# VHH binders against Phosphopantothenate--cysteine ligase 2: the designs that were tried, part 2

Target 1, 323 residues: Phosphopantothenate--cysteine ligase 2, of Oryza sativa subsp. japonica (Rice) (q0j7n5)
Amino acid sequence: MAADPTTGGGEAESFFRAAPPLRDQDRVAGDLADFVARHSGSGGGGRLAGVVCVTSGGTTVPLEQRCVRYIDNFSSGQRGAASTEYFLKAGYAVIFIYRRGSKQPYCRFLPEDSFLDLFELGEESDIQVPESHAAVVKTAIRNYRKAIDEGLLLKLPFTTIFEYLQLLQMVGTAMNCLGRQGMFYLAAAVSDFYVPWESMAKHKIESASGPLNMQLNQVPKMLFILRKQWAPSAFCVSFKLETDPDILLQKAEAALRKYGMNVVVANELANYKDVVVMVTSNGRTTVRRPSKEDDVEEQLIDLLVEMHSEHIMQLNQDVHKLT

## First folded at step 14 (VHH; from q2 with S56T)

Design aa6
Fold by OpenDDE, look of step 14:
Structure aa6 (fold): chain B 323 residues (1-323), chain A 119 residues (1-119)
Amino acid sequence: as target 1 above (323 residues)
Amino acid sequence: EVQLVESGGGVVQPGGSLRLSCAASGFTFDRYVLYWYRQAAGIERELIASIYREKTTKYVDSVKGRFTISRDNSENTMYLQMNSLRAEDTGLYYCATPYWKEGKWEDYWGQGTLVTVSS
């Protein structure tokens, strides 16, 4: 039974109504509106390839309103961080929706456990970067500062599933005015289940009461809403991650059809850094990193940029046919 | 609640100058893009100038070189300096900003201020 598309909208509305309000919503909205407005209309002569929203990292599901315990849908944010760098390189402006504490663009070279290991004190007590890291750090700083200074990168942090989905709604609807120049690269690991805020324990759940019985609700299918309502003309890319390779492609294809995605990137947990499969209505394309020193995201983004360009051009043809 | 209040409109001769103000409240002013619109009689409202957070500005061709949009974030006020006014500049001038409320984007407007350019 095809899930009635009408029921999905109601569930989403209920979710947003019941969710705790986004912290600093006014500031976030201002920053976002400004960013989108600045990059709107660049289609005539502007150097901008488009605007892409990249989501990155994993969402938490709070078990308590005053949260001590949560369920984590873990993602390091590697995919989103790397991809953001390549989108910027390709001439996009990027809205980066990211999990707090996850990997950041141009910071992938940083040690995982100790940031301080990257630095040393010189004889005059100056902070120095070891020669072995100097080139990489310099390049990272340069690229990052350029992106920020030129207003090409907006960073929007989240932690919870509530924050993530509110940000996605806000960004999705804001980008609608960009039409086909808008792109969504949805690489975040989003929880499938959550505890409704209204039913959530207010305080820390105590262990003394015995076993914990909790019902989790399904998260509304926001991808469908994004494609049908928030930004219908945008180019949309989502990811499917599975531990079982036997079901991965089938699930990716199903997701493509179900949510109306332009591309579903299928990857296995065991080798997601090495190989991904792009699934489209036209077929499957396997992307492999050339070497361990290379990012699979570089080739992936190159292909997606090409596809997005084609997506933009199709609009121009349709407009010319209507005139 | 978001509020925008325009002022400074009036009657001016062709070639004259006028400065409009838009006083804003109810949102983080320094974070938002702001717009000036105008509406002439019998014509749809048109965007004429934009100012972004970093004070970058954009203008429509008809007002370029004559109008200057600016903002004072300390006073939560946006301005439109209009020089070399023409009869075709006559209309109601509105300040606006996009705002997120109850799960949707909406443009918020002031009441408008009337600018009349006549001999």
Scores: ipSAE 0.898, ipTM 0.962, lowest interface PAE 0.4, mean pLDDT 92
Fold by OpenDDE, look of step 16:
Structure aa6 (fold): chain B 323 residues (1-323), chain A 119 residues (1-119)
Amino acid sequence: as target 1 above (323 residues)
Amino acid sequence: EVQLVESGGGVVQPGGSLRLSCAASGFTFDRYVLYWYRQAAGIERELIASIYREKTTKYVDSVKGRFTISRDNSENTMYLQMNSLRAEDTGLYYCATPYWKEGKWEDYWGQGTLVTVSS
């Protein structure tokens, strides 16, 4: 029974209506509108390959409105961070929707736990970078600053499933004007279930003498809505992660059909850094990391960029057929 | 509530100059892209100039070299300096900005200010 596309829209609307308002919505909207507008219409002589929305990290599902406890979909954000770097390198403008505290573009090789080790005090109390880290830090700063200064990178943080989906809606709808030049690279780990805000405990749930019983609702199928309503012409890439390799490809194929994705990237938790499988309507392509020093994302993004280019070109053929 | 109020319109001779202002309120002004539109009688409204938050500007060809869009973020005001005005520049001029409200993007407009270029 084909899920009635009309029911999905209603559920999504209800979700957004009931969700807490996005923090700093006005500022986020302004930044987003400005970003999209700047990169819109470059179809003439502009070097821009397109605009891609990269989502990264994992969502939290609050169990309390004043949240102390949450369900976490763990993701380090490595995939999204690395991919963002390669998209920028490929000539894209990137909207980076990311989990607060997750990996950031151009920071992957910087020490996480020893941030202060990157710095030394000189004789005159000047802040210096040790020689051992100077090259890495310099490269990171250069690349990051270039992306920011050239207006090619917009970062939008989230923590909760509510924030994530609100941002996705805003970005999805904003990017609709870009048509086929728009891309979504949805590498975030998103919860399938959530606690509705209205039914959520306001305060920390107290310890009881018995078990805690909580009902979680299914998150509306926002990927479907993205494809059908928010940005129907955009090239969409999603990820499927499984711990069981035997079901991974089947699930990826099912997801491709169910949500109408252009590509589903299938990966196993055990080796997701080493190998991924691109699943499309035309078949499967395995991408393997060439060496331990390389990123699988480099080849993956190269392939996706090619596919996206083809996607853009198809529009030109359709327009010519209508004239 | 988002509000845009245009001013500075009037009657001017060909070759003359006008400066339009758009006073904005109800949103974080310095973060938003802003637009000038104009609408001549019997013609559809057209975008003529854009200014982004970093003060980058875009113009349609018909106004390039003659019009200058600018913004003062401290005053929440956008400007359009119009020089070398022509009869074809006659119309109602609007300022606009996209805005997110209730789950959708919408363009917000002022009431417009009338510019008449006549001899």
Scores: ipSAE 0.901, ipTM 0.963, lowest interface PAE 0.4, mean pLDDT 92
Fold by ESMFold2, fold request of step 17:
Structure aa6 (fold): chain B 323 residues (1-323), chain A 119 residues (1-119)
Amino acid sequence: as target 1 above (323 residues)
Amino acid sequence: EVQLVESGGGVVQPGGSLRLSCAASGFTFDRYVLYWYRQAAGIERELIASIYREKTTKYVDSVKGRFTISRDNSENTMYLQMNSLRAEDTGLYYCATPYWKEGKWEDYWGQGTLVTVSS
């Protein structure tokens, strides 16, 4: 199902030419340009702070331009949201490209069905947080406000495959100026197929016409373009999820080579919260959470930050030798 | 259409002051980082000052303490207050912003305003 990555350039250009315009493009571009500029260049001391683009949640493929129905690549966004929290804790600036309605950084503790359990009416009908939740809510507010107030978190929402890829292009090309300081952490569940906008029905497809016949085109393999053209010096992390453990690591290693990723994080659907395997050109590292109350992402991000720091230093060492 | 128009250049004695303006249109001005560049004859344009959407600033060492960049988002105008001018400050001064168009980032520029510092 994977397209040959060596043919992606013309397909990507064609995809973007045919795509609908990105909503609020100019405002999004301004926010992004400002964010990247703030975090670019040589920092104080001996090390630069990293900038990471985290993608989270799943894309939709609309079936109508005035969309009523869509194909959904579901993801709760848990991995992306949790990882963003740990990247921020590690001193990274984060560009969070996320599916609208997916889990958000610092909000993962929220009740799925009973959000109002976090609130009650107190004396004189004042709104308050019950003591059972007070500590966790205060911590979440504190951490979120710090990230926003210090200019370390930029959130860019998407719903459709078109919006996702348009944002990825904008962010990928913007982050090129960061060189090796940039990281991509591509945890979103991205569709492999889509309905081209120019061939898409404008209005709701009527069910009275009998069976629905529809041809889906393959989405261009943007990971190759990102790695080769948009941000070639960046540290790139992608994910491989399989239900079949017998082929998981083989496919992760194949993806590493095919797309030139620095790391492919391999996990099985059955236990993806408990254990992941980081696959690199130098070998494999298994990361396992200590208990079900812990996040596997904590150690995963610690290791990725270490690897990214080595990636940054490798270029600096080569530059020193040339001068 | 994105448009940046510099003004306020002129001839001034060493130690003097000038205030440059950059009038902007065609984009969401208050969301963008904005730059001042300068270009002396025969050399590349040099980024000298940056101002971000929340009005924090960066300067190159050669102008730090002497130049002040500012912005008025309600008037879509950026300024460069230049004090304690030196002969080495002579050149064309450009305002600029990165802009997203047709799948890539490009710097957009004004036409420049000439600053001449001479005795």
Scores: ipSAE 0.752, ipTM 0.913, lowest interface PAE 0.8, mean pLDDT 87
Fold by ESMFold2, look of step 16:
Structure aa6 (fold): chain B 323 residues (1-323), chain A 119 residues (1-119)
Amino acid sequence: as target 1 above (323 residues)
Amino acid sequence: EVQLVESGGGVVQPGGSLRLSCAASGFTFDRYVLYWYRQAAGIERELIASIYREKTTKYVDSVKGRFTISRDNSENTMYLQMNSLRAEDTGLYYCATPYWKEGKWEDYWGQGTLVTVSS
């Protein structure tokens, strides 16, 4: 019989075969293998809370192999960074796949444009933090070092759509051994189209020749592959962001069904920091932050952790039923 | 290109000791979790010890207190010190590591080194 053109496997294989090599692939693979083994029930420790892969920030689509120009799917990474902090508080180990330069866990409230304001030269040219920033900097350092040094946070950077999907494949297939204890929290803004690497200009595209015409290929439906092939037992959360509230929930419900997601978190661009709607097969749950000083992610993560715990317990009930 | 080579096996009497080595090449050794497995006749390979990149360790109950896994990242070598050996420890001992190749995780294995505990 003819191959089914709607499968994601052949298109995904072709995408990865054509992609440039992942930067530092062997070191990344080693770090990931070690991290997953440490947190598996058979290899390192039995964490009842789980292991979550959080994706954060937005991908680029380079226009040249020696890239000067790219198409950017913007995301500050605030959602992913905040969520990572709350997952760590809930007792998860976190794999944080993030866009280089995006918001980072424990650093979200530190100044970026005025970063040097965090420091001053003290007596004898000692470096110190002025009193106005001391508490926030101390808290950030403590929490970050604890998460890293205790082996609970693994950070894997990307810039391009190629790097993102290569990391997602590596992480997705690695986490398969975790079964239902694995979660995917896919908050990154991922490109839908790309320039294939072999078709891409090698050097800077010169503007003197007039308008630029370019054909973009669709990125394969990797979320479907993750859910069906790489880590089918994992608890999977995706996000839907729209500027038009009239279509938001319909698109979130469609994504839930299309990809077999456990939860789709629906956001409107205008108020995404204030409110989200969790869409599940059982209905919708609205989550609102109590004040502008709070994170909507706090309650969102609490609810997801509860749902994930129930997901894990479902396997235990099935095992009991078989015996 | 990934290679794992075990050595140090041999014949020993019950209560004796052996030190196994696993020489590694072709990957970033200091980043990877490493394993020792053993395989007795007629039985599938069993994981017995793990060592992580920061040198923390984990053991199955049957070898706890008797076996010590360690690593020397400067020599790209992992070790298994086996003390108070018993007849049931007889078998082939393999070192292993998970490795990422062309979209898949696969375990890479050495050829094994034979440990015989008998008098």
Scores: ipSAE 0.756, ipTM 0.916, lowest interface PAE 0.8, mean pLDDT 87

## First folded at step 16 (VHH; from aa6 with Y52F)

Design bb1
Fold by OpenDDE, look of step 16:
Structure bb1 (fold): chain B 323 residues (1-323), chain A 119 residues (1-119)
Amino acid sequence: as target 1 above (323 residues)
Amino acid sequence: EVQLVESGGGVVQPGGSLRLSCAASGFTFDRYVLYWYRQAAGIERELIASIFREKTTKYVDSVKGRFTISRDNSENTMYLQMNSLRAEDTGLYYCATPYWKEGKWEDYWGQGTLVTVSS
């Protein structure tokens, strides 16, 4: 029984209605509108390859409204951070939706736990970077500042599944005006289940003498809605991660069909840094890291950029057939 | 509530100048892109100028070199300096901004201010 596409929309609307309001919604909306508008209409002479929304990191599912405990979909954000760098390098403007605390573009090679080790105090109490780190830090700063100063990178943080989906909705609908020039690279780990806000405990759940029973609801199929309603002309890439290699490709193919994705990137938890499989309607393409010094994302993004270019060109053919 | 109020319209001779203002409230003004539209009689409303939060500007060709869009974030006001006005510039001028409300993007408009270029 084909799930009635009409039921999916209603569920999504209900979800958003019941969700807590997005923190700083007005500011986020302003920044987003400004960003999209800046990169709209550049179809004639502009160097811009397109606009891509990259999602990165994992969502939390709060168990309490005043959240102390949550279910975490763990993701370091490495995929999204690396991919953002390569998209920028490829000439895209990037909307980076990211989990707070996850990896950031151009920070992948910087120490995580020893941030202060990157700095020294000189004789005059000036902040300095040790020579050993100077090149790496300089490169990181240069690239990051360039992206920001040129207005090519917008960062939108999230923590909860509510925030993530709200941002995705805002960005999805905002990018609709870009048509086929828009791309979604959905590398975030998103929970399939959540606790509805209305049914959620307000305060920390107290320890009881018995087991805690909690029911989680299914998250509405927002990818489907993104493809069908929010940005139907955009090129969409999603990720499938499995621990069992035997089911990975089958699931990826199923996801491709179910949600109408252009590409599903399949990866195993055990080797996701080394190898990924691109699944499309036309077949499968394996992408392998050439060396340990290289990023698999480099080749992946190159291929996706090519595919996206083809996607954009198809529009020109359809317009010519109508005329 | 988002509010936009245009002012500064009037009657001017060809070759003359006029400065329009748009007073804004109800949103984080300095974060939003702002637009000037105009609508001539019997013609569809057209976008003529845009100003982004970093004060970068875009113009349609018909007003390029003659009109200047600007903003003062401290006063939540956008301006349109119109020089070398022509008869074809006659119309109702609107300021606008996109705004997110209740899960949708919508453009918010002022009431408009009338510019008449007549000899």
Scores: ipSAE 0.884, ipTM 0.958, lowest interface PAE 0.5, mean pLDDT 92
Fold by ESMFold2, fold request of step 17:
Structure bb1 (fold): chain B 323 residues (1-323), chain A 119 residues (1-119)
Amino acid sequence: as target 1 above (323 residues)
Amino acid sequence: EVQLVESGGGVVQPGGSLRLSCAASGFTFDRYVLYWYRQAAGIERELIASIFREKTTKYVDSVKGRFTISRDNSENTMYLQMNSLRAEDTGLYYCATPYWKEGKWEDYWGQGTLVTVSS
């Protein structure tokens, strides 16, 4: 009963053919090709632990081609942003596919509606950071600049489900050359349904037209295609978030089998910052933050890095046996 | 519309130097990694040098210290300065860049320029 790759491939191919063009596609492709090539073929496992694609935030499903309204899969992007910081600390290069406006690495402490509180004007029109925030801002700038200047962080923004899946395809196929050194950390909240572009209203849907009737199609099974076609050797991590804890672990185990994930991270909406359960073929591992002042992502990433290192070592053994 | 055109090949004595050029158009040149490959007769093409958007570089061991890859983003041109040439460097030299088209990554190649190192 599992989906056939050729069946899912046909649905995915149709989806991409009909999707609106990715804006700035050539620039994005260039940035991505350059990033992946920089980290390919090194063979030095000790210097770079791996390359990870982190997805973060939530997709929108536009209701008009000149979009005024959309269906939103909300996610602040906290998980992806924090995890990116820990992956960078662990020696990974990170491709960060993120929802525009979501939490960013090294900027997670910034409340969005108090952004200007981080700045003040001096008497001579100088812009400065108040002493109360100076140490935190300085550290954030230093860490971010290091990651960017050393070519270890590539940020690729999305808003719509179309952009998200187009970027995932581009990144997934680009990372295939990395083999087992590639990881996918798929923390974005991705819609399961969408309005097909060809059937979508061009302009704002007017309220005077009476009741709104709308048919949503299912998004093709892209996780399956990623695992089977785009980057079959990569280490893949996906997430399950549920409000109902009674079905959470069952759904996480089903996703592990259905998509061939290496790890499914299960969490409840109510406490996802405090505890997660890593579900693997070998069982379950619970990860809890030590205190409210700590990130659950710290230990989560440490464990994933260890598991990914073991995944990489299996390739070296397999190559030796074949030759 | 994507074009890569190599030039600067020729016949040179061992120990000599050549400078190859790759003129590029049809893509956002300053964003892309660029490659030089070479192909000796009867052998598969081999990657010998890479240059990234920030102008950092990588080389295969056989050319390291002798060849220098560079780029001029204002002229959409990549170069390969080849010094201390050896007979083993004889071959057809290609510039290349990856490109994204219709759901796939493929390398785009120039026509190649011939380098012959002969006494």
Scores: ipSAE 0.766, ipTM 0.918, lowest interface PAE 0.7, mean pLDDT 87
Fold by ESMFold2, fold request of step 17:
Structure bb1 (fold): chain B 323 residues (1-323), chain A 119 residues (1-119)
Amino acid sequence: as target 1 above (323 residues)
Amino acid sequence: EVQLVESGGGVVQPGGSLRLSCAASGFTFDRYVLYWYRQAAGIERELIASIFREKTTKYVDSVKGRFTISRDNSENTMYLQMNSLRAEDTGLYYCATPYWKEGKWEDYWGQGTLVTVSS
């Protein structure tokens, strides 16, 4: 029962036409254009392993234009933040599209409620980091500054489904020039439904008027559009997260075919930090972290980097078959 | 409105020098990669130099060592210093930048400034 691809294109155009303007669009576009151009296949420095767009965290669906209430698609951003660190270590440049307030690369150890606990006043009111955190903070600063100053990490924030999809369109079309050297690692928890902007209440919906009835439109099939129109040569990785392990692999295999993904990473909510299953057209590969002290993302990224390298090299296979 | 205006072209003898300018407005200049292209009669535009927001540069081999791209972010102006000019450098020189409009990326171009290297 797969939908007609041509129908999905028209729905996407309607979505973007009706969406509110992206915050800071000109600055974001400039930063992105500069980042992608720096890492394109021109003669400057083609020694990178690739360029990856990582999406992280969860979208919101606003219920009012002057929003007070929203539907939240929960994700801490742990997967995306950890994976970004490993992609950078593997020699990738990373575009990190993230939910504001979600976990950040090199900052996964930071407390959510107690930012000031990372600092203390020394003599003369000098600001210091407590000894208990000094080594971790120092390492995080060095890695972060290296990634930013060498132009290897670009961070693009979102909150709403509108912002997310606008950024994905901008990045997806920008990365088309990278061809097979581009990767999409789509770990964000993205809403399947939304309230169209023009049908949305302008101000806070009053609770005293009785039960709230809402109709939500289907979010357009943007993964299909990304894969077929925006960046058709890129290596595409998506995620399936389920609470029910009995349907997880079925859904991952269905998503692989439906959207034409290169890899679908299947994980169960109960143990997603410990094990994932990579689903490809060639079969399944289970990845487990060696211990609770390790990140499952380390081996996952190593394997994805290897698969992506093979994707980049595929031109040579057709030559061997012509003799 | 995005504007790119090239200037500084002219006629010069082989071995001579020229400095081209590109005055820009209507976008956040200090965030964008900027390009110089050239176009000789009857052929496609050729990217010859790029300058990034942190002022790192890239050049094609045919101009490397002879041309220097630079930018002044406080004046929203990009430059191309051309030294040791050759007859093959003759052409129309454009500044360019990519921009995001209505769901797609397009290159914005100036009108160009003509450089003629002739005895």
Scores: ipSAE 0.770, ipTM 0.922, lowest interface PAE 0.7, mean pLDDT 86
Fold by ESMFold2, fold request of step 17:
Structure bb1 (fold): chain B 323 residues (1-323), chain A 119 residues (1-119)
Amino acid sequence: as target 1 above (323 residues)
Amino acid sequence: EVQLVESGGGVVQPGGSLRLSCAASGFTFDRYVLYWYRQAAGIERELIASIFREKTTKYVDSVKGRFTISRDNSENTMYLQMNSLRAEDTGLYYCATPYWKEGKWEDYWGQGTLVTVSS
């Protein structure tokens, strides 16, 4: 077999070398460097439970360099957005890597297609929020502003598979200095295949040219690279989604071993809002929301925070024993 | 290309004051955390002050209350005001910032400016 885990780094380097430049790379790098520096070191007495990188939404695979068409690996971003809210509530700082246009923290219950329903003209044409939406909008603004102003939420947008992996590399290597206090919560729907940038058509592929034949290359094993090279001490959580429940847990356990994840969260497409199964080396834990008015992410995040706290304590215990 | 140029070092008596400057270019200055480090002869560089993009600051205990870091984002310049200088403050002072290049984070440094506190 040609799947030597130690050589996966060479394929990743080749991928990044051939990828287009990340848009706004310098600004993104600055924002990230500032955020990580703010939350690293022993400080004077921070009360931060940890720092988590949450990935959310789905990637696109562009078919042209001046892209008009793309293959979309769709996810609404609900899992990542909801989880980010619960991580922030638990005292984490969050780096939110998200698909442009996907669900956002604190905005999950606001209208999207009818955005102007959030506004009315009041007396003398003052802009107001209708009474029917006032409570929801006030809560969203308060929570969002608090997270941003206290420096606890950094949002990094992507659209393409190239941008996603470039951001993951940047964040993964930046978070290495956090050691065991770093967590990765990889809920994004990431494409398994892509069109290499240099082999890609420059302009729109015309439909009148007849049938389209394309070869997509496999995306390098980036979860392995993250675990082995970029942030080896971090607590890593990935997701497995299947339509076929008969193979779901087998694939989740295989992913746990293959990538060395701390947790693989298994869920079925049909009921992913209601129930998930956390798969670890110690066994399986089923998490169910109590009612349709609750988020399954609430208890999921509570349990992950507890497991992450234990992961951090292993470092403290190891340091104590070595002295 | 990232460039950091320190200036303002010199010889000063104990109890005196000195103001260091760091002129920066080649990156989006107002988005980055910026650092001052110092290096005394024969020891490793020590981070002594940080300033974040919204101008909050962190200091090590040995300089807190005596040194003030600041930034002028319109001039791409960072400063270190050093008051109540002591002999142990003698050393080479560097400004620095982390920077992302070719798949890696690296700290970029100026060439340093020498501060000598001597009677």
Scores: ipSAE 0.771, ipTM 0.922, lowest interface PAE 0.7, mean pLDDT 87

